# VH-VL binders against Crossover junction endodeoxyribonuclease Hjc (hjc), part 3

Target 1, 126 residues: Crossover junction endodeoxyribonuclease Hjc (hjc), of Archaeoglobus fulgidus (o28314)
Amino acid sequence: KGTRFERDLLVELWKAGFAAIRVAGSGVSPFPCPDIVAGNGRTYLAIEVKMRKELPLYLSADEVEQLVTFARGFGAEAYVALKLPRKKWRFFPVQMLERTEKNFKIDESVYPLGLEIAEVAGKFFQ

## First folded at step 1 (VH-VL)

Design i4 (from i1 with heavy chain D98V E99G Y101D D102F S103W Y106E P107Y F108M Y110V; framework fv_ivicentamab_arm2)
Fold by ESMFold2-Fast, scan of step 1:
Structure i4 (fold): chain C 126 residues (1-126), chain A 121 residues (1-121), chain B 110 residues (1-110)
Amino acid sequence: as target 1 above (126 residues)
Amino acid sequence: EVQLVESGGGLVQPGGSLRLSCAASGFTVSSNYMNWVRQAPGKGLEWVSIIYSGGSTDYASWAKGRFTISRDNSKNTLYLQMNSLRAEDTAVYYCARVGYDFWSGEYMDVWGQGTLVTVSS
Amino acid sequence: AYDMTQSPSTLSASVGDRVTITCQASQSISSYLAWYQQKPGKAPKLLIHDASSLESGVPSRFKGSGSGTEFTLTISSLQPDDFATYYCQQYNSYPEGYYTFGGGTKVEIK
């Protein structure tokens, strides 16, 4: 059920001009892997997908570290894509996340700073 | 109260164009997936087009190239631009909102009253 | 993408009857199926989503069941308000054919 939003995100990425794939997995992988990888010939993304009913969203330090490690090796930018009920997907560069001692988070202060898919694709500069 | 109100329907000649509007109240169209669905007289429901919250669109195969879905967030209004109209496009056109829930599927929870489009010479 | 076949196309029934409408998908759609009720001259109304989840305000006599390719809508004791046309709709298509509707079942007075 929850993964249908991930399918929706994949469709929106393709419509925005990205070639995108979902990374198959069944829990823990021995290697870092994001939920989605995408590229449009100009921008390359490693995306961790999150769906929550309300803020704040917490991400473990290990989760963020794995995302960043993959992104660096792949030559991609690391993003968290967050879906809240009845809201658009918003994209958060990992550098935008608020750091705590053991976690990273997106709260009500950070959420409005998130990017729309068109901003990530660079359409606003056209 | 959440409500959708369609307008812009009427009589048009084959080959003509028409733009339908769908005004939303009680929620924001840009925060939801929005659909256009039509129903020819005496026939069933037929999906026409969707606009996703991010602004991407999809169309029924027969609608591609002729119909364009769009929205204006400042007016909180959904549109359907219909070009090269044919007699078989005669139908009541409904706009509908896709419901969201992490535990529920994508279904249409709110519908407008519909607006009749008649394509005839 | 997926064809949706409803049966029967018309159904004659009396108040108090148990009525069953079936909906078959050409391929598995998991539980991504909704049921709508439409009265003459009115917009469709959502009854059931995710195959079996009853929408708020819909009477408990309406029940949805099934998964995969075969689904049913059952009205356990038909009331005068229930004479209408019913449609199933899948939302598991990706990306084209995002939504397909069944042909409808008209429930009319016997």
Scores: ipSAE 0.006, ipTM 0.547, lowest interface PAE 12.2, mean pLDDT 84

Design i5 (from i1 with heavy chain D98E E99S Y100G Y101R D102Y S103F S104D G105W Y106L; framework fv_ivicentamab_arm2)
Fold by ESMFold2-Fast, scan of step 1:
Structure i5 (fold): chain C 126 residues (1-126), chain A 121 residues (1-121), chain B 110 residues (1-110)
Amino acid sequence: as target 1 above (126 residues)
Amino acid sequence: EVQLVESGGGLVQPGGSLRLSCAASGFTVSSNYMNWVRQAPGKGLEWVSIIYSGGSTDYASWAKGRFTISRDNSKNTLYLQMNSLRAEDTAVYYCARESGRYFDWLPFDYWGQGTLVTVSS
Amino acid sequence: AYDMTQSPSTLSASVGDRVTITCQASQSISSYLAWYQQKPGKAPKLLIHDASSLESGVPSRFKGSGSGTEFTLTISSLQPDDFATYYCQQYNSYPEGYYTFGGGTKVEIK
């Protein structure tokens, strides 16, 4: 995780009408914690932040399960926010992830299905 | 020592095609993010295209559909296929390596000497 | 897409002079800015990354400063080898994620 891109993601969320905070200690906490929690009064998000040079992105079954567990307890929707170099942030509801025997993944077939921040906020451009 | 050597430039008529090569030594092209940057005579630098270490590619908006970046790992060589060339494409074309193996793009730490492409009737 | 504006476009100077080149971004790029030197007939050479970090082998007379939208390259005591064109480059991947270069500043002999 880079501090710069996480900060930029927070800015994008605020611009889209979400109040958002970075969860301190999310990587070292013994309890299930997302990287970011956001809400706009209508939609609440528990976000796992990933930055990768290229696809595929793999997420362990445990990692996805922890994200879902937190989201349910908090009353939020579980999302993976993925940043690839030179691309805008894309948001993937965990239900969109491709399941493998051991892991979940976002590959070239799943990536185009990801949502932009405006779509997650419920504000669509046509 | 890191070295990049471009070739394949020349005179081509509008509507024509040309393929540029960039031979790398001292490092592995497939382990790095590689770019093409051009410079029209007497003008500034303009980014053209990138190929990521995993083989994915991106292009300047004006280059999409006309230019294709690729590489041959066995030859440690980067390519730029240019189609439907216009007078505005006249420039020296440089290949450039992005600094290191990082998640984000970084400035270009090594450049080739450039190869001149002239599009003229 | 960040528009990068350099000033002046041309600067005449003598050996020993202090020269200052400015680069302005259309919106904040934090410190994600590089400076390049290009001599006639040669490829650009990276001088400075992250606005102020000197590359190995670059003389200490080159100094970068600034953040946000305004950046400066200063050459103290200009040397004969410093007559060249200088370019700034942003590499902040937000919002559109591409490299943008300034128009260049030609430092020529007075």
Scores: ipSAE 0.007, ipTM 0.593, lowest interface PAE 9.1, mean pLDDT 85

Design i6 (framework fv_ivicentamab_arm2)
Fold by ESMFold2-Fast, scan of step 1:
Structure i6 (fold): chain C 126 residues (1-126), chain A 122 residues (1-122), chain B 110 residues (1-110)
Amino acid sequence: as target 1 above (126 residues)
Amino acid sequence: EVQLVESGGGLVQPGGSLRLSCAASGFTVSSNYMNWVRQAPGKGLEWVSIIYSGGSTDYASWAKGRFTISRDNSKNTLYLQMNSLRAEDTAVYYCARGDYYGSGEYYAFDIWGQGTLVTVSS
Amino acid sequence: AYDMTQSPSTLSASVGDRVTITCQASQSISSYLAWYQQKPGKAPKLLIHDASSLESGVPSRFKGSGSGTEFTLTISSLQPDDFATYYCQQYNSYPEGYYTFGGGTKVEIK
């Protein structure tokens, strides 16, 4: 189930040079809380992890707002990491998400814009 | 009671086409991941195709371009359109229900139809 | 592309015997493995999902174990109703392809 892909994502993050941990109880905590936090000494990530069989993926405005709030307080960049069957993990900075009236989404038009883990590890805002 | 019933199997010539139906009762096809699985006489099980709840589809590599999975939500029925049939497509074809990733506990096939025999022969 | 290898392909046993069937995956599938029972002329029946979780209505003499690449189905005290063909199936969904079945193990009367 979810824990299988979370373990896989942790392994990929460590291979990419990040130290990463899964946040226990992220779905139950009353405080803003991502699924994973990661850092490589230069880049720090707050990650909401999603696994879906197909697109589109919807995220509530509250869910995205909580992720952004945690990221700002922690000093991290906010990302959604999405795993589809037979595809690599793709990382979506929250700014890349398509906003609807009450939700955010990743559909077939947004999905190809997602970053691979190596891009996230090596990206520098100049 | 949840049930799947296949129909449409029969004898067809090589190069011919055939459409299989799978009528569902007791649950909604569009709310589940639906699969076709086949079994050649005396052989093992082989996965053919899936249609996801949202309507996206995937196929075994050998089925791509020849087979098309679809559904009719108003009839609560799953279909498999088979084109360019070959002798090695001779099998009993089963439809089977899989669960959602992230909403159920598993996506093993918990409900199966009785199967419908497709024979491709001259 | 995902290899699932079952052994043995055929097994002869007597009522009351302990029967063990093995399933090996070419790559780790965690616990995403199901076991099915198929009797002649019938559709397969799901026995076990997630490697070890018994389906409701399935007798407790059936037990699944394992994780990663090696899995086992054990039938303690084989009953007459248990003579059938058994299949394992992975549903890990990566790499390419969502489902792969083992070759099957036929449990026959000795």
Scores: ipSAE 0.005, ipTM 0.550, lowest interface PAE 12.7, mean pLDDT 83

Design i7 (from i1 with heavy chain E99T Y100W Y101E D102Y S104G G105Y Y106D P107A Y110I; framework fv_ivicentamab_arm2)
Fold by ESMFold2-Fast, scan of step 1:
Structure i7 (fold): chain C 126 residues (1-126), chain A 121 residues (1-121), chain B 110 residues (1-110)
Amino acid sequence: as target 1 above (126 residues)
Amino acid sequence: EVQLVESGGGLVQPGGSLRLSCAASGFTVSSNYMNWVRQAPGKGLEWVSIIYSGGSTDYASWAKGRFTISRDNSKNTLYLQMNSLRAEDTAVYYCARDTWEYSGYDAFDIWGQGTLVTVSS
Amino acid sequence: AYDMTQSPSTLSASVGDRVTITCQASQSISSYLAWYQQKPGKAPKLLIHDASSLESGVPSRFKGSGSGTEFTLTISSLQPDDFATYYCQQYNSYPEGYYTFGGGTKVEIK
């Protein structure tokens, strides 16, 4: 079992040249873990997957901290992947997120700065 | 008024090829996830292939290497190229729109009328 | 890839009857299941998405329920327009059987 959108993102990652897996039990594990880990031999990603009908997207400080902690220990870059209806997946390095008092957010000002999957994959040269 | 209209079905001999078309009106195929689904005479529905809004594709395991899904954005038309056809490919083929880009869930809300493909000598 | 087992294959009913159709997934699919209605010679029509959410324009006598591996479609008071074949569909599998349909249930006049 997985989310339908995580499976969609897995397909897109594989088509872009990444090997990728869903992390089973990411929502109930006592240890930090992302939704997806991916690698293409040169770039390694720890991905938190989000789907929203509209902006803004809020992420708790704890959620972001757990993602960063896993990524650092694993040797991966920490990203939030966001899917809105009628839009491609966009990838946000956690450093790009706007901090609020208790949360992080992606709003209409941050969203256009997100990377497309081809840009993330473009770090790998054949 | 949203519609899908399939065409291109017909009689073909085993080993032959056929290309199906699915013309969309009232919405843009390139902005949606689009699917092909088939139904053998008197049997149930079977998923064939998907093209995602970004252009990536996926196939049922039995369709890989024989069937190719594509689209022409200028004609707002979805295609299914079928090669190396077998008797068991005989079915009505439907194109269908995935609801994600319009409704935020993942089911098939708009279907074409279907086009019959018969593989027989 | 998950098998979807639908039962019964055929049922006979009269107008006004309550009918129940069951769909079983071989592994958990959460609530990622849709129900379709198909009349002879016509394309399927979406009735219910996410196991229980009624599509716009679909009569309230149609109810979907369930989660995990067991799902039901109930028609509380069968009408003449409801004699059709019904299919469940999961959309939580990858990559083989990304969308898997049940075998169908034909609701016939008694």
Scores: ipSAE 0.012, ipTM 0.586, lowest interface PAE 8.5, mean pLDDT 85

Design i8 (from i1 with heavy chain D98S Y100D D102Y S103Y S104D G105R Y106G P107Y; framework fv_ivicentamab_arm2)
Fold by ESMFold2-Fast, scan of step 1:
Structure i8 (fold): chain C 126 residues (1-126), chain A 121 residues (1-121), chain B 110 residues (1-110)
Amino acid sequence: as target 1 above (126 residues)
Amino acid sequence: EVQLVESGGGLVQPGGSLRLSCAASGFTVSSNYMNWVRQAPGKGLEWVSIIYSGGSTDYASWAKGRFTISRDNSKNTLYLQMNSLRAEDTAVYYCARSEDYYYDRGYFDYWGQGTLVTVSS
Amino acid sequence: AYDMTQSPSTLSASVGDRVTITCQASQSISSYLAWYQQKPGKAPKLLIHDASSLESGVPSRFKGSGSGTEFTLTISSLQPDDFATYYCQQYNSYPEGYYTFGGGTKVEIK
């Protein structure tokens, strides 16, 4: 189920200065939950994790709404973290997603606009 | 049984072009990630290009603008169009498969026998 | 592209010997590493993927280990069919990256 990539993302977040946890349920949660919650004392993130072979990535309106609802209530910024084969994780604030008639998407025009983990953390490598 | 058979190699002058073919059997090219990997005589392996199952492509930096990877799903065949060839492009060119499941994997589980491209004046 | 360094470039060994080949990545590639065997005039053959997972049909005398930047291929009790050139390959691309191979290690008869 891509849990290896989720573990790798968790490690990357910790290396970037975030404290992060995976949200794992033992059953069906009655409330909206992201895949990962992270914070570094300044920035707090609610992250939906996606791994795809190639673009475009589609996200349902319900999925995005649940992510936004949790983030708003928690005081966090809502992000989609996308992993493509042989590429870095890229972080997409939900405001960057392209709305379609039924869904939201990240396609080849949106993908290059995604943020690297260092940008999300407020640190820049040189 | 999975099999990959390359063809189209030969002798070409610098600045010339060649198109390589890789005929696949035992699986569907369009459902997998397909690659070209080359090996200069007496040297190591060097990755050239990939075509993803959905048709997107990527290239080694030195191959961009000169080489084009493509496929014909009806013929279950992979291609590499090589233009503006240089002496350093002399190599055996292999086609190789790198995706088998819905999970990402970048190692090559099946290789063809290779086809020799010689670029000389 | 990540630099992948293999050592030694050549080694001489006898049947029955334990042979160790090392692959070093210029930066961490987690466990995204494969090992290939190539005999003269033939295409490479996959031996090991994800640093330590042996491909079906490959003899158990081949073992891969390591993670991060240091990886090892060990052949216990070398057989006549094992005299070949071995390559490591990374498939952890950051940020643009692409597949990078080590320079190869030729295992020769003493």
Scores: ipSAE 0.006, ipTM 0.568, lowest interface PAE 11.1, mean pLDDT 84

Design k1 (framework fv_zigakibart)
Fold by ESMFold2-Fast, scan of step 1:
Structure k1 (fold): chain C 126 residues (1-126), chain A 123 residues (1-123), chain B 107 residues (1-107)
Amino acid sequence: as target 1 above (126 residues)
Amino acid sequence: QVQLVQSGAEVKKPGASVKVSCKASGYTFTSYYMHWVRQAPGQGLEWMGYINPSGGSTKYNEKFKGKATMTSDTSASTAYMELSSLRSDDTAVYYCARDYYDSAGYEDAFDIWGQGTTVTVSS
Amino acid sequence: DIVMTQSPSTLSASVGDRVTITCKASQSISSWVAWYQQKPGKAPKLLISDASSLESGVPSRFSGSGSGTEFTLTISSLQPDDFATYFCQQYNSYPYTFGQGTKLEIK
């Protein structure tokens, strides 16, 4: 069963004007799948959801690649949504992640750059 | 399997210091925060703070800043809480407790507790 | 600091009764509430986290509900082993705070 944290994120996305669904099923799929897909008619998101007690957050290269592959095929922007205790959800475009030899990470220097849901909803293309 | 074992009861005079230990076993010590909670005789529970054994960072309840010092020894999988300048109103049972974690994320609920260490401060 | 107020402070009940304990927060804490059971001379035991998530190994007669500022712990059919003191705790904001406790005793 899904967690309260994923439900909270769905509620926040809905309140921000997105229609959103959880994609996770059996946990075994031959196709790349994000945790959440959301859209508001103008912006479409493929979201990998992470909950951590503290930083840094590490994501495998394979995990990020699968997220990006789905996002490109779907026409969505790829984001990692991160929840730390007593902090609001922060959204990190995949381009914002620091790449290491085998992983991507969000550390104390990257975390403050994360976007709030309102910023993601009102994002402008340049 | 998973357990926290605390040091034995202490009797101290006012002005002394006491150091309570909490030895973890059955899990990866550095993957969970360790909290300290006290309970005065016949009273409720009071949160003192926590230590992250990975790196040793701490957060204290303002009431205990300058009074309590939390440390950890990762090689021994042991957390410590030292109280200085003891007063009679520090008489309490002191508990260590681990943060709850499941595979979907972290919870700050305390799923595993030590058995408690009674600290008595008497003149 | 967030103040957690439990009611009642003492509750007398009989085996087989449905028992409800209420916990009220001085400000909204979403669902960041845990419930603990404490027996004399023992450490507290986690029963429920995130307001309604039953801890593994805890009997199904225990349940939690609520969000925002009002939370309840219910024991659907009281057993002899359930006579104890119950505490709620918020972990929404530092410092973490506990309710004063509810002592459940034999009627």
Scores: ipSAE 0.007, ipTM 0.573, lowest interface PAE 9.2, mean pLDDT 85

Design k10 (framework fv_zigakibart)
Fold by ESMFold2-Fast, scan of step 1:
Structure k10 (fold): chain C 126 residues (1-126), chain A 123 residues (1-123), chain B 107 residues (1-107)
Amino acid sequence: as target 1 above (126 residues)
Amino acid sequence: QVQLVQSGAEVKKPGASVKVSCKASGYTFTDYYMHWVRQAPGQGLEWMGYINPNSGDTKYNEKFKGKATMTSDTSASTAYMELSSLRSDDTAVYYCARDSPLYYEDWGYMDVWGQGTTVTVSS
Amino acid sequence: DIVMTQSPSTLSASVGDRVTITCKASQSISSYVAWYQQKPGKAPKLLISAASSLQSGVPSRFSGSGSGTEFTLTISSLQPDDFATYFCQQSYSTPYTFGQGTKLEIK
């Protein structure tokens, strides 16, 4: 599988000081697993990767719960990384997602609140 | 609705220039790359290049470098493609088409097309 | 440049038939393939992107498959509205290139 943008996201994470890997079989695993796991010695991330043409982005409650379950067990923060056309990657902690009756979403009101990769990295020693 | 409307047919003499317009409506013009595709009479499709309307950056098929110039006017939501030093083998229908990124495969797919502009070059 | 070769160049079929059009890339292009339908005097219409993603509003009888160098467009039960020319296109690298087209005509 592995799209061009997933590879580019790994490169951007490494440039920002994270060691990062794409989780093989994340879509077919019987256990909760994110698309990417990353760490920089201070911050550890479990990342669900989404690329969309336009907003809103919907995520199922099950998908978010699987991501949170893995992150909690792993000791990582749960994030959704979203790529829109012609925009930089934005990182959304799952707590930032708008909860609906059946789903979670990122719409035009939530999107501007997303973090840039440098903010996620914390810049503490930079 | 989303649509692209192109300028009308042109008949030009060899050596002339022609500028084809493509007016976008129903979406944010600067959020999508615009492609130009040529189709000679009875032939297949040939990609000419794309323009990023937000930055003005262009990418040309080498075959059209020095022949075609792509520009855009953000305030008018209009893309342009100019052909210079026209020759008879430039006779074709010229299409503009909007880039259609997918959630897991991005850029290079054309989801909305203009109706086409016929350019005929003859003496 | 990546060369896209379609087969057959012309296909005669009847309403209700299962129709298969193939597209071969001169090098591996992963899943970066689109399929377009073009009717006489009209602009092409995007049917499928990323080898298998059906576009909104396109009938479910259309499907795409394949990866690497060989790709297939299938129409499971041909309808009168489907007689047209079909093109594949790679978006793996520029210049983006199209197959030569397959004309689907009435038998």
Scores: ipSAE 0.000, ipTM 0.549, lowest interface PAE 11.9, mean pLDDT 86

Design k11 (from k8 with heavy chain D99T R100Y G101D S103G Y104E G105Y E106R W107G Y108A L111I; framework fv_zigakibart)
Fold by ESMFold2-Fast, scan of step 1:
Structure k11 (fold): chain C 126 residues (1-126), chain A 122 residues (1-122), chain B 107 residues (1-107)
Amino acid sequence: as target 1 above (126 residues)
Amino acid sequence: QVQLVQSGAEVKKPGASVKVSCKASGYTFTDYYMHWVRQAPGQGLEWMGYINPNSGDTKYNEKFKGKATMTSDTSASTAYMELSSLRSDDTAVYYCARTYDYGEYRGAFDIWGQGTTVTVSS
Amino acid sequence: DIVMTQSPSTLSASVGDRVTITCKASQSISSYVAWYQQKPGKAPKLLISAASSLQSGVPSRFSGSGSGTEFTLTISSLQPDDFATYFCQQSYSTPYTFGQGTKLEIK
């Protein structure tokens, strides 16, 4: 259930000091649209939310391009938030994703590089 | 204000190891990934890998796996790159450089160390 | 690995000229391209990030354009300080890779 995990992630973002909203219609809009937008007055995030039972996670090139396009226009950084069973949420800057011929992926080599929510909250542009 | 200062030039014999330091100042050390890039005399730039100073996690270029080791000391705001089993073709200027780990500006190295010349000769 | 190919490898120009350097990626890299200037004995200096974003302190005569597989660095009116080697770099996928460099020479 994507809706439940999106709501759980909103709570975790709030606890980490972010104001966050779930974007309605993110899967249907003809315009670029993330699942969640968050900000803490210093860091702004456009987040695509994924829950998977196992690695690897694949994301289409279109999905990543749309996320990046929205983030650029909004002044936010683009992240994929991934939840695996019995693991904490991990945040992956889209630039951390491994490119394949038609897709992007998070596999066993990329997954350990993912950021905890506290690391994301501590990133500031000076 | 924001700067990366590297350790001095090294001359080593084949088979030795060298450890280059990169001291950060003027910013929060853990907010940026630290990358290492080398340049052989008269050649182009070659990416070696990066370290996330906040977690200690590293990513290496396959060419340097088992040869380069990247570490960091958060309390000293210093990153290190150790190169083992030196060969003559490791003679190069080694740079540390910072970047963001996200956004379209990720991987754009806005601040570089001055470079450390490593010469491997017998 | 993503291969970055620059053209030309060398470029001779005069002060006041408009010069263009091209960088081609072996696969689509969106806008994850940076451009650097390097002078002999010095570390590279970031000029452009995200294909077209001019870095603070870099003269406005420098501009970048492109997306996908073809990227361009333009100097609109060449100054004496601009004779240097220029590198493009992709950060779309690891390992990060640089172009071979373009040496910009006097005359």
Scores: ipSAE 0.000, ipTM 0.537, lowest interface PAE 15.7, mean pLDDT 85

Design k12 (framework fv_zigakibart)
Fold by ESMFold2-Fast, scan of step 1:
Structure k12 (fold): chain C 126 residues (1-126), chain A 123 residues (1-123), chain B 107 residues (1-107)
Amino acid sequence: as target 1 above (126 residues)
Amino acid sequence: QVQLVQSGAEVKKPGASVKVSCKASGYTFTDYYMHWVRQAPGQGLEWMGYINPNSGDTKYNEKFKGKATMTSDTSASTAYMELSSLRSDDTAVYYCAREWDTSGYYLEYFDYWGQGTTVTVSS
Amino acid sequence: DIVMTQSPSTLSASVGDRVTITCKASQSISSYVAWYQQKPGKAPKLLISAASSLQSGVPSRFSGSGSGTEFTLTISSLQPDDFATYFCQQSYSTPYTFGQGTKLEIK
């Protein structure tokens, strides 16, 4: 189930100095796993990839919990990478997500706070 | 396998309302947007709007604001489109269509369609 | 609203022919184009997404190309099952809009 846009994101991550791989079986694994794992020797990322036509983006509590569980066990920071039509990828650390009663979301107020890949590359893991 | 099954044909009088249903099966209903598209006899396809079943959020074509109402029932995996104040020019086949999960694709398209519901408005 | 214009509106062809249908957008829409096939009395069927991405289960004789304002759907060797109406659609901005359709009929 390869996607040209996830491949493009991998290429962008490599150009930004990360080694990155797409996790085969993400979304259908019996264990928590992200879509992409990336590292540059200093910063390590567990990335859930989302592409949406419009905001808001909702993520279930289960999705966020699984992403965080994997990231913690792996020693990585948990991010949601969001692609909207005609816009560049933006990276959202999970702590930036707005909590709702049943879900987490990225809406018009949160979206502008998203990081570009170069900003993420410059971040040091604890 | 993925299926979208719509309610049966309706014949209505001008001024009436009609509510069309679209029952989804074979996938997680809340992970995909549901769009509504109509086609009048001998005419092209006209996008009406969509609903995100996970949030209940809707987006309407301006032409249908105040005329069409989209809702969903997550427990039943069913989307609904109600059209009010029917006129003869609302005679059309109404389709529900699933928008491909944008995970891996960021371009919008309709990968599965319901069979269509014929709505005839006649005096 | 973005206007999608198809040409030709009607195309007559024979089995085995290579046929091309074009679609023009009133403004640049990058690759935000899908192509659908519709047979009488049936719902449209997705053939191509993202201007050139072939949908699973669609015969390889179908292909799409283009970007910006001009897009093409090609059937390399027409089969009897291909006589239908074809629509392009843009999803660059709402409202999503369709071309007027191209009816492909037997010559």
Scores: ipSAE 0.000, ipTM 0.561, lowest interface PAE 12.4, mean pLDDT 85

